# Designs tried in a protein design chat: VH-VL binders against q0atu2. Part 54

Target 1, 119 residues: q0atu2
Amino acid sequence: MLDKKARIRTSREYRNVFEKGKRLSGRFLIIYYVENALDNNRFGFITNKKIGMAVIRNRIKRQLRAIVREYQGQVKNKHDIVLVARAGIGKSSFEGMEKDYIAIMKKAGLFARNANKID
Below, E stands for the ipSAE of ESMFold2; O stands for the ipSAE of OpenDDE; V2 stands for 0.75 times the mean of E and O plus 0.25 times the DockQ between their complexes.

## First folded at step 3 (VH-VL)

Design ca46 (framework fv_daclizumab)
Fold by ESMFold2-Fast, scan of step 3:
Structure ca46 (fold): chain C 119 residues (1-119), chain A 119 residues (1-119), chain B 106 residues (1-106)
Amino acid sequence: as target 1 above (119 residues)
Amino acid sequence: QVQLVQSGAEVKKPGSSVKVSCKASGYTFTSYYMHWVRQAPGQGLEWIGYINPSTGYTEYNQKFKDKATITADESTNTAYMELSSLRSEDTAVYYCARGDEWYSDMDYWGQGTLVTVSS
Amino acid sequence: DIQMTQSPSTLSASVGDRVTITCSASSSISYMHWYQQKPGKAPKLLIYDASSLESGVPARFSGSGSGTEFTLTISSLQPDDFATYYCQQYNSYPLTFGQGTKVEVK
């Protein structure tokens, strides 16, 4: 769903974000984020068994990647960001996940003002 | 079956140190964080910190940063917590508890180790 | 640090009663858990992530809430439910617990 260079791919890279990064919680999402030494942003996605069955987890991952892709241009460069879905996300709408993502990214200081220009 | 078995009760003098062990079985030791929580007699729960056994990374409650040292031995599936410079206020039951890496829900707990600090 | 305050600190109830325990966070949070503790025993996870029932926990337990106000409900109290209940936030470190709510026999 995202360009190869924009994905966190290895267990070591995920561990770096969790161990050295900051944590911020939204309604349906937790983000972990740390500044990287690259010239781009990288994203990771975690959905565990608490979310629900594989069909639900796969839908959530797909929807989160779509949201991240849509708002890539608003994210401050040079960050590794991991999105972790909480159990209740399975009952949320796409719009609900999108609003939560925008809210937590703005709160983290990772989004430019007016990230959603259609508002 | 998941089990966390802690070392036995300790009676220590002020100024001494104590090392409590927590032996894990029934699951992949490196797939979960190990938390330490204390409870003084008749009081509530107080979080000390955790270790990621896979990496050795530790996170501490700032209150305990100069008091507690948490370690893990992957070869024996055992987590340890050492308390230094013991004071009477450290008298408590100390629990280890297994936690999900992202949710910090402590789903399995050791039986507890009573540490009594008295002259 | 995020402070978690429970209400009431103690409540007296009878078997069959509907019991409600509240937990208030000092700042808006999204993530919290509920635990049950019986005298001389370690705590037991009941509800994770505000509203999800832990495996093996009876359906009479439920959790709800968002922001700063969270509730644990026992729909029909059983003898095995007389215990102390704790909320815990995991929005930020350090992890913090409420002071506990003791549910005792009326």
Scores: ipSAE 0.027, ipTM 0.700, lowest interface PAE 5.7, mean pLDDT 88

Design ca47 (framework fv_daclizumab)
Fold by ESMFold2-Fast, scan of step 3:
Parts: C-alpha cells; structure tokens; sequence
Structure ca47 (fold): chain C 119 residues (1-119), chain A 119 residues (1-119), chain B 106 residues (1-106)
C-alpha cells in the first residue's frame, strides 16, 4: 500500500536524501536513507539506463515497489529511503531482489527488531 | 550521436581568469550532470565539480570551491567552467564529461581544452 | 577524501598476455569505474559499477572486487590496449581517481 504521500517524486527531494543521507550497498541494490520530519516513510526508486532497455527497467521498478510495499510495516518510521538498482539487477530473480532488500534494510538498522512476515 | 565540443586552447597570464565552454548535442541536456575534470601535463585526472543543468545545483571539490565556477545555459545546451586567479599550477587539459546522477560514470567526454598559464 | 591507489604504476606486457591492474581504496566502497586513456585523447569508460562492461567495449576486459580491493583484467592483450588505465570511486564527494597504470610494450 504505497500511497502517493509515501513516494519521493521530485528531483529536489531525491537530492536531499543523496546529500544528507547515509549510503549502504547490497548485491543488487544501493539504499540512501535519512530521517525525515514527517510522521511516515517515503520511498524513491531509481532504475537508470545502465540496467537495460526500458521494459527491463520498468519491470525492475515495479518489482521493487512490490517488495517495499510488502515489507512496509517492518520499516522504522520517519525515513526517506531511495533504492537505486545496480547494473547487475537485470539478471536477478524477484526472490534475489527481495533477499537483498531485506539484508540491506536489516544492516542499515531500518527494520524493526520484532517485525516479521512469519506467524 | 552524442557529442561534447569544447572551446579552443587558451594562453593566460598569472592572476587572470579563463572560461571554458562545453556544447552538448545528441541527448537531452537536462537529463545528465556535466562534470569537469582536469589533467596537468604528464599527470593523472583530478575532479573539479559538476552541475545539474536541470536545477542549477553544483558540487565542487573543496580544493576548487573558491577558484572554479560551473554554470549551464539550457537555451544553448552549453556548460561553462570559469577558473579565477590563475597560477602556473593550473596549466592543464580541462575536460567536460557527461555523468548520470547516480553513477557519475563518464560515458562521453569533450575533446579537452588546453589552458596554459605563463608569464 | 577517499584515496584510490593503483598498482602497478607501470606495466610492461606483450600482445597475448593476461594483464591485471589493482585499485585500492582508503575506505570500503561499494562500486567504482575503470577508464582507458590513450596519448592525446580523452579517457574512455570501460567498466562501470566495478564489473559491468560498457557498451562497445571488448569482452576481454573485465572487472571484479569489493570493499577496498578492485581489479581490472585484460584476458589477452591486443595492440590497441597499450594505454593508461584509471580507476574512479563514486562512494562520496569529491570524486577521486587512482594515479593511473601505464601499460606499455615489453
């Protein structure tokens, strides 16, 4: 359920995260993240031409949004987070991207300790 | 298709200023950052800074903060770099280079402009 | 600032040789780029994001590494490959390059 309010859209907002945020890299993803003064999280998604053709980039972007949406309840509140897809992501499976996302979010300390998708 | 064409060689006296131009063609000028890199004779590459032509935002290597001014003119698809208070140590070939926002990988370069500072 | 140090500074090789150039970062970085520069010419991008081959670059070029140690490999050196090679980091500003590795004829 990523509402419009939970999305980073403008170049100004992306630039703020890149300039003031922390950076962590995974196998297929890089995240930039910073605490915000809002009461919710906002996510941005970057898939550049180095990944491949527009159809591949659009598929990756859609899959990343689905992953973020599925795990939104696990993310510590009040953060702006930008996911940048690395060039090699086009060769990854959905499961591979999901595992990478979970790993980097845990490493960043952005996942709530007791949050889990399992019963 | 993509071309970056720089202005011609300059010979300047110490204490003067020089302004180098870089005219872009074959792509959407505002979709990429324009970086400036110099190379002194027989030396390696040194990053000066960049401009985001879409926003006018600039980043500088701290070494060049009070020496270099980078600007862009969207109406002519031209980026400029001005160096002030020239010294003999500023003798170098100056390159403009196109980089994307997230990778800063320089996939197209200008041909270079030799700036010679001599009394 | 992140310092990038290349090894060796100069390398003598023959056509057909396997050439390896190393780039060491002063801090752990996630990715970097490799460039080739021939005398009197602007640099040319070879590899971006540590291991991705730029479009139009021959498959004999490859990159690998993570953290602080990165390598550029030319599997079978060709006459056109005698040049100076530079690594560049993009983890933080200012962007920094290695000092260069010159690959010259043995």
Amino acid sequence: as target 1 above (119 residues)
Amino acid sequence: QVQLVQSGAEVKKPGSSVKVSCKASGYTFTSYYMHWVRQAPGQGLEWIGYINPSTGYTEYNQKFKDKATITADESTNTAYMELSSLRSEDTAVYYCARGDEWYSDFDYWGQGTLVTVSS
Amino acid sequence: DIQMTQSPSTLSASVGDRVTITCSASDSISYMHWYQQKPGKAPKLLIYDASSLESGVPARFSGSGSGTEFTLTISSLQPDDFATYYCQQYNSYPLTFGQGTKVEVK
Scores: ipSAE 0.015, ipTM 0.658, lowest interface PAE 7.4, mean pLDDT 86

Design ca48 (framework fv_daclizumab)
Fold by ESMFold2-Fast, scan of step 3:
Structure ca48 (fold): chain C 119 residues (1-119), chain A 119 residues (1-119), chain B 106 residues (1-106)
Amino acid sequence: as target 1 above (119 residues)
Amino acid sequence: QVQLVQSGAEVKKPGSSVKVSCKASGYTFTSYYMHWVRQAPGQGLEWIGYINPSTGYTEYNQKFKDKATITADESTNTAYMELSSLRSEDTAVYYCARGDEWYSDFDYWGQGTLVTVSS
Amino acid sequence: DIQMTQSPSTLSASVGDRVTITCSASQSISYMHWYQQKPGKAPKLLIYDASSLESGVPARFSGSGSGTEFTLTISSLQPDDFATYYCQQYNSYPLTFGQGTKVEVK
């Protein structure tokens, strides 16, 4: 689960990311992202009613948080990032969502070099 | 029941300004963006801009940045669009439309306001 | 700006026909919607996010496509379907619409 400091919590903070951030899309996910003035990353998650019933939306949110947590150490510091689930995500597998997330984050240039990369 | 009710038709002279209103009801006004779209007689749709009523942030089509001013009054759930320096080519039906923050899908529209610019 | 171009601009059809309208984007996009507009009325959302049917819209309407080519299909045209149809991209600002496709009685 993500700590409080790693979560975008207020409507105003979400709106700042939407209005001033860059947007990139994948197959199941859209990310909005902007550099912040903090020394840590913050994540937000949006599952619109267009995805389906509350049970499906809650499952998707839980799975997206798990994916973000797993790759948290790979993300470049000082960013506010909002993940918006597209309507079709309810038919995706966990692996499909994970693959989409990695692809989008790499395309955005938000994945940092890890210890296994060579110069 | 969501409704967007616009002000009545206007006939204006070249060089004047006009202010069109759009009163929202049946939903939380600050939870959606309000967009403005125009349609000249016999022509297609052209996006003017939007306002986030919660923050007052506006985004404009560059073509309209010196022409249109979009505002919102939370106390009356009303959005406004003012057009300045009117010319004959501004003759059009002007619509307000509700869009969510991430999709910009216009699920509810006002009935439209005809603005006629003639000498 | 992303330009959206629809084809055909005008289509004559009969009740029961399968109608296909195409929307071409000037660059690759992921995000677009379809609207229906009848004379004297505001547009109505039909399809959001390329392929999702808006609530209350008949199942004969469907959307598909990706990249630069998107299609709206009406499987069996009904009298209420004679209207002008517009595509809209929301990939970037400014938001842009196609020029419209008018579906009229043959």
Scores: ipSAE 0.024, ipTM 0.676, lowest interface PAE 6.5, mean pLDDT 87

Design ca49 (framework fv_daclizumab; at its last look DockQ between E and O 0.04; V2 from the best seeds 0.00; counts 0 for: pae E 6.1 > 2, placed apart)
Fold by ESMFold2-Fast, scan of step 3:
Structure ca49 (fold): chain C 119 residues (1-119), chain A 119 residues (1-119), chain B 106 residues (1-106)
Amino acid sequence: as target 1 above (119 residues)
Amino acid sequence: QVQLVQSGAEVKKPGSSVKVSCKASGYTFTSYYMHWVRQAPGQGLEWIGYINPSTGYTEYNQKFKDKATITADESTNTAYMELSSLRSEDTAVYYCARGDEWYSDFDYWGQGTLVTVSS
Amino acid sequence: DIQMTQSPSTLSASVGDRVTITCSASSDISYMHWYQQKPGKAPKLLIYDASSLESGVPARFSGSGSGTEFTLTISSLQPDDFATYYCQQYNSYPLTFGQGTKVEVK
């Protein structure tokens, strides 16, 4: 679970990220991101009906939140970031989603190059 | 059912302007982007731009920034595209198309409006 | 701009043939969409995100590929399939289409 403060909650803030932010596409994820004026990061999650039935969309949302939470300490401060799941994500493994998240965040310059949970 | 109905064919002289309408029905107008795409006779598809009817935000293909102006009227569920300083090269069928905010997949199209620019 | 290049530009085929159309992107786009256009008509969405079949589209249509190389396949061509096909990237603005592949009667 992500803290309330770490979530994008209002339609106005989602709109700001989509319209003013940068966009990067990965294999299973699209991110939209913009620097905010707060002292913390906020995340939004979108699972389109194109992904599949509600049970699949709910599983994907839970898994993405878990991934974001696991790596939240590695993300550059003061950003609003929205993760949009692509249609093919339902067939991916958890590890596949995690790998895609790390790759796209590094490409965006939002993540340290060595920020991974390999032990 | 979802429908996009465009205004009728136009014949215009060089240097004039034309405004094409696209009336949407069967869905919540502000929940989707409205895109404009043109097709010159016998040629392929070329993206002009979009409007977010909820905010009025627009994105344009750089090629069309000085040519096209896209607007929307929520009270009538109608999107518009105005073309200025018409030249013979602007002769084309112009389509409006509904797109998902994140995927830009055009699942519904207007029937097209032929704009002919002749002297 | 990301350039989308289709091959072939024109293809002659007979009913019952397996038809393959390719689309190449100038940079990694991960996924793309396919459209069908018949003369005098607006385009119709066939496949979104490279491989997902749009509702109401016959199962003989399939898409595959990732990164920069994508393929549309019609497993057994029907009379209604003679049309022009377009690919589209949605990775960045401006949105761009391939030049089209015309599938015509042999």
Scores: ipSAE 0.128, ipTM 0.747, lowest interface PAE 5.4, mean pLDDT 88
Fold by OpenDDE, look of step 4:
Structure ca49 (fold): chain C 119 residues (1-119), chain A 119 residues (1-119), chain B 106 residues (1-106)
Amino acid sequence: as target 1 above (119 residues)
Amino acid sequence: QVQLVQSGAEVKKPGSSVKVSCKASGYTFTSYYMHWVRQAPGQGLEWIGYINPSTGYTEYNQKFKDKATITADESTNTAYMELSSLRSEDTAVYYCARGDEWYSDFDYWGQGTLVTVSS
Amino acid sequence: DIQMTQSPSTLSASVGDRVTITCSASSDISYMHWYQQKPGKAPKLLIYDASSLESGVPARFSGSGSGTEFTLTISSLQPDDFATYYCQQYNSYPLTFGQGTKVEVK
């Protein structure tokens, strides 16, 4: 799991990202991101009832955390980033989520252009 | 049951201002954004802006940034939209609409408020 | 701003017909919502996030599409379905709507 210091945890922190950050929509994800004053990135995750039952939401959250953790070292530093799962994400594969994450992060300029799946 | 009840029709002179209200009930007022949409006679829908009632944060269509001011009163579960410097082109039905925090789909609408601007 | 263009602007159909309305975006978008509006009434949400059916909406309504092209389909038009339909994008602010498609009796 993500280090505690790499997680957005408070409502205030989330609010700051949503109100002051930029946003981009992908196929399965919306990302909100804003520069922080820290030396590390922090990630937040939103899975609401439009995704499906609690079991599905929790599964999706776990999958997104796994994706974020895998590519954590490739993300430009000093950002708070919140991933919001879209309604259709419950029907996507893990690979589909990963592909969408990479694409949207690149579009946001948070990944290097040559960022690829780490095998 | 969710309900959005707007104030009554208004007839205003050019140069004046009008403030339309939207009272929400049947749900937690601060859990959803409140959007405003207008529809000129015989025309389509045009998004004006929204407010997050929990924080007071607002975002506007640039077209209306100098025209509309959106506010909310949590104590009365009421959202407001004030239109200033009214012109004949501002004649329209104005709707408040409850919006999902993430996807901005409007699942509940007020009945609309006709604002007529005439000399 | 993202412009949404619906096709057709007016559609004449009969009860029982399969009706398809298209919404084209000026750029690639991810979100598309569909609304139904009858004269003198507020719009009603039909489909959200391109293909998700809003609670209480008949199953004859469906949505599909991605990129710049999205469609709303009524599998078998019913008398209650004659109305104006709007698409709406949420890819970026400002939110924008299509110009509307009026479905009328043939």
Scores: ipSAE 0.393, ipTM 0.847, lowest interface PAE 1.7, mean pLDDT 93
Fold by ESMFold2, look of step 4:
Structure ca49 (fold): chain C 119 residues (1-119), chain A 119 residues (1-119), chain B 106 residues (1-106)
Amino acid sequence: as target 1 above (119 residues)
Amino acid sequence: QVQLVQSGAEVKKPGSSVKVSCKASGYTFTSYYMHWVRQAPGQGLEWIGYINPSTGYTEYNQKFKDKATITADESTNTAYMELSSLRSEDTAVYYCARGDEWYSDFDYWGQGTLVTVSS
Amino acid sequence: DIQMTQSPSTLSASVGDRVTITCSASSDISYMHWYQQKPGKAPKLLIYDASSLESGVPARFSGSGSGTEFTLTISSLQPDDFATYYCQQYNSYPLTFGQGTKVEVK
């Protein structure tokens, strides 16, 4: 699970990312991202009815949270990042979503170089 | 300084296998990925795959997944690539190259190993 | 797979010429790398992330572009610059290179 301070929570926080941030599309995901004024990253997750019923949308959110948690230590700090699930993500595997997340984060330049360092 | 030294040229018959080595020095072996790239005579560069020496994880170009096997030995700071079921079309220079985990800029290359497959 | 297409495939140039090589990606990749290769030698990294010069690379080399269109420029060609140049994407696997651009003596 992500730390509670690492979550985007309010409509205002989401709107700021959408309004001020950059947007990149992958096969299953869209990310919006912007620098924040905090010492940490924050992540948000959006699924909509196009994906399927609530059970399916909740499963996808859990999977995306797990993927983000796995790589969070390698993401450059001070960013608000919103992951939006695209139509068709329900056809992907966990591995497929993970590969897409990695590709789009590399494209955004959001991973730190030599990200295997832990202080 | 960083150095990648590859094993010497090989002449092989069709159907045999070959194992090319790449010994790294001058840096922490497990801090970077090791990639393999081939170049057929008079041709361009073609990515084969990589290994993460710290975990043993590999990724392959699907074209080569049944041809190449990439391994690493942390105790000797050496990466290996084995090519199986050799054909004349496998005649090429094979390079190892060090790359950043995420951005795959190949800042140091081995000298190349010529593998010649002839009947 | 992301295809990288270089233009031209071969160019003839003289010392002192301004040389421009382009690389086009089949989909939006944001950034890429440039390499130089001389006969019988391994490729050498010149420019990473489209525009950042690798250490020890002469300032006459520059890179620009983003998305799908990228350019390598040699402002005043020197004798040491006759070589083949490759672009490389890292957005997705498999990693792919352009087919190469040979810069040769006119």
Scores: ipSAE 0.059, ipTM 0.710, lowest interface PAE 6.1, mean pLDDT 90
ESMFold2 (binder alone), look of step 4: mean pLDDT 93; pTM 0.952

Design ca5 (framework fv_daclizumab)
Fold by ESMFold2-Fast, scan of step 3:
Structure ca5 (fold): chain C 119 residues (1-119), chain A 119 residues (1-119), chain B 106 residues (1-106)
Amino acid sequence: as target 1 above (119 residues)
Amino acid sequence: QVQLVQSGAEVKKPGSSVKVSCKASGYTFTSYYMHWVRQAPGQGLEWIGYINPSTGRTEYNQKFKDKATITADESTNTAYMELSSLRSEDTAVYYCARGDEWYSDFDYWGQGTLVTVSS
Amino acid sequence: DIQMTQSPSTLSASVGDRVTITCSASSSISYMHWYQQKPGKAPKLLIYDASSLESGVPARFSGSGSGTEFTLTISSLQPDDFATYYCQQYNSYPLTFGQGTKVEVK
């Protein structure tokens, strides 16, 4: 579970990241990211209708939150980051999503050092 | 079944304006953006802009910012595009198209409205 | 603005041929779609998000690519496939389309 302070919650905040942020595409994930004026990172998660039924979308969203929580200590501070699941993510394994997340975060230069797991 | 039905062909004089309608059915009107795309005779596709029917917010291609005005009426599930100060180069088929808010993938299109500007 | 350039502009092919159409972006993008348009008709979405086949589209259509180079492939051309094909980026506004590739009878 991510702390409330680490979540993007409002449609306005999502829109800001989507419109003004940089974008990077992975195999199953797209990230939009922008530096914020806060002292912490915030994460948003989008699983739209293209992925499939609500039960699948909800599963994907839970798994992505778990992955982000696990690696949150490796993410450079002061960023708003939105993860958008691509249509094909419904066929991916948890490990596949995790590998994709690590790859795109490293490519974006958002991982501070090493992609080590948080306790 | 999703359907977008546009108003009929128009023949207009230079300097006049025209308002094209696009009536949506078969889905929740406020859940998708409505985009407008034009195609001049023998030419390719050109994006004009969109409206988010849930907020009324619009985005325009700078080329059309002073030419096109996009609106939506939630009570009738209808999007509109008005073209002002018509010139011969505005002669084109105008399409409305439904787009996902993040993908902007046009999965359903109106049949098109031919606007002819002639003396 | 991101410019999308398609190659070739016109392609002559026979039924059963493998057809490849390329779309080049003026800058690196992650987000694009492919459409098919027949004369007098609105375009039809074929491939979304570079490689995902739209529901109801025959499996002979596929998309691939990343960065600046994207490809639409028709593995075995059918009579119904003679049409104009367009790519579209959704990486940034304004949304832009390629100029189109016409696939016509050889």
Scores: ipSAE 0.006, ipTM 0.613, lowest interface PAE 9.6, mean pLDDT 87

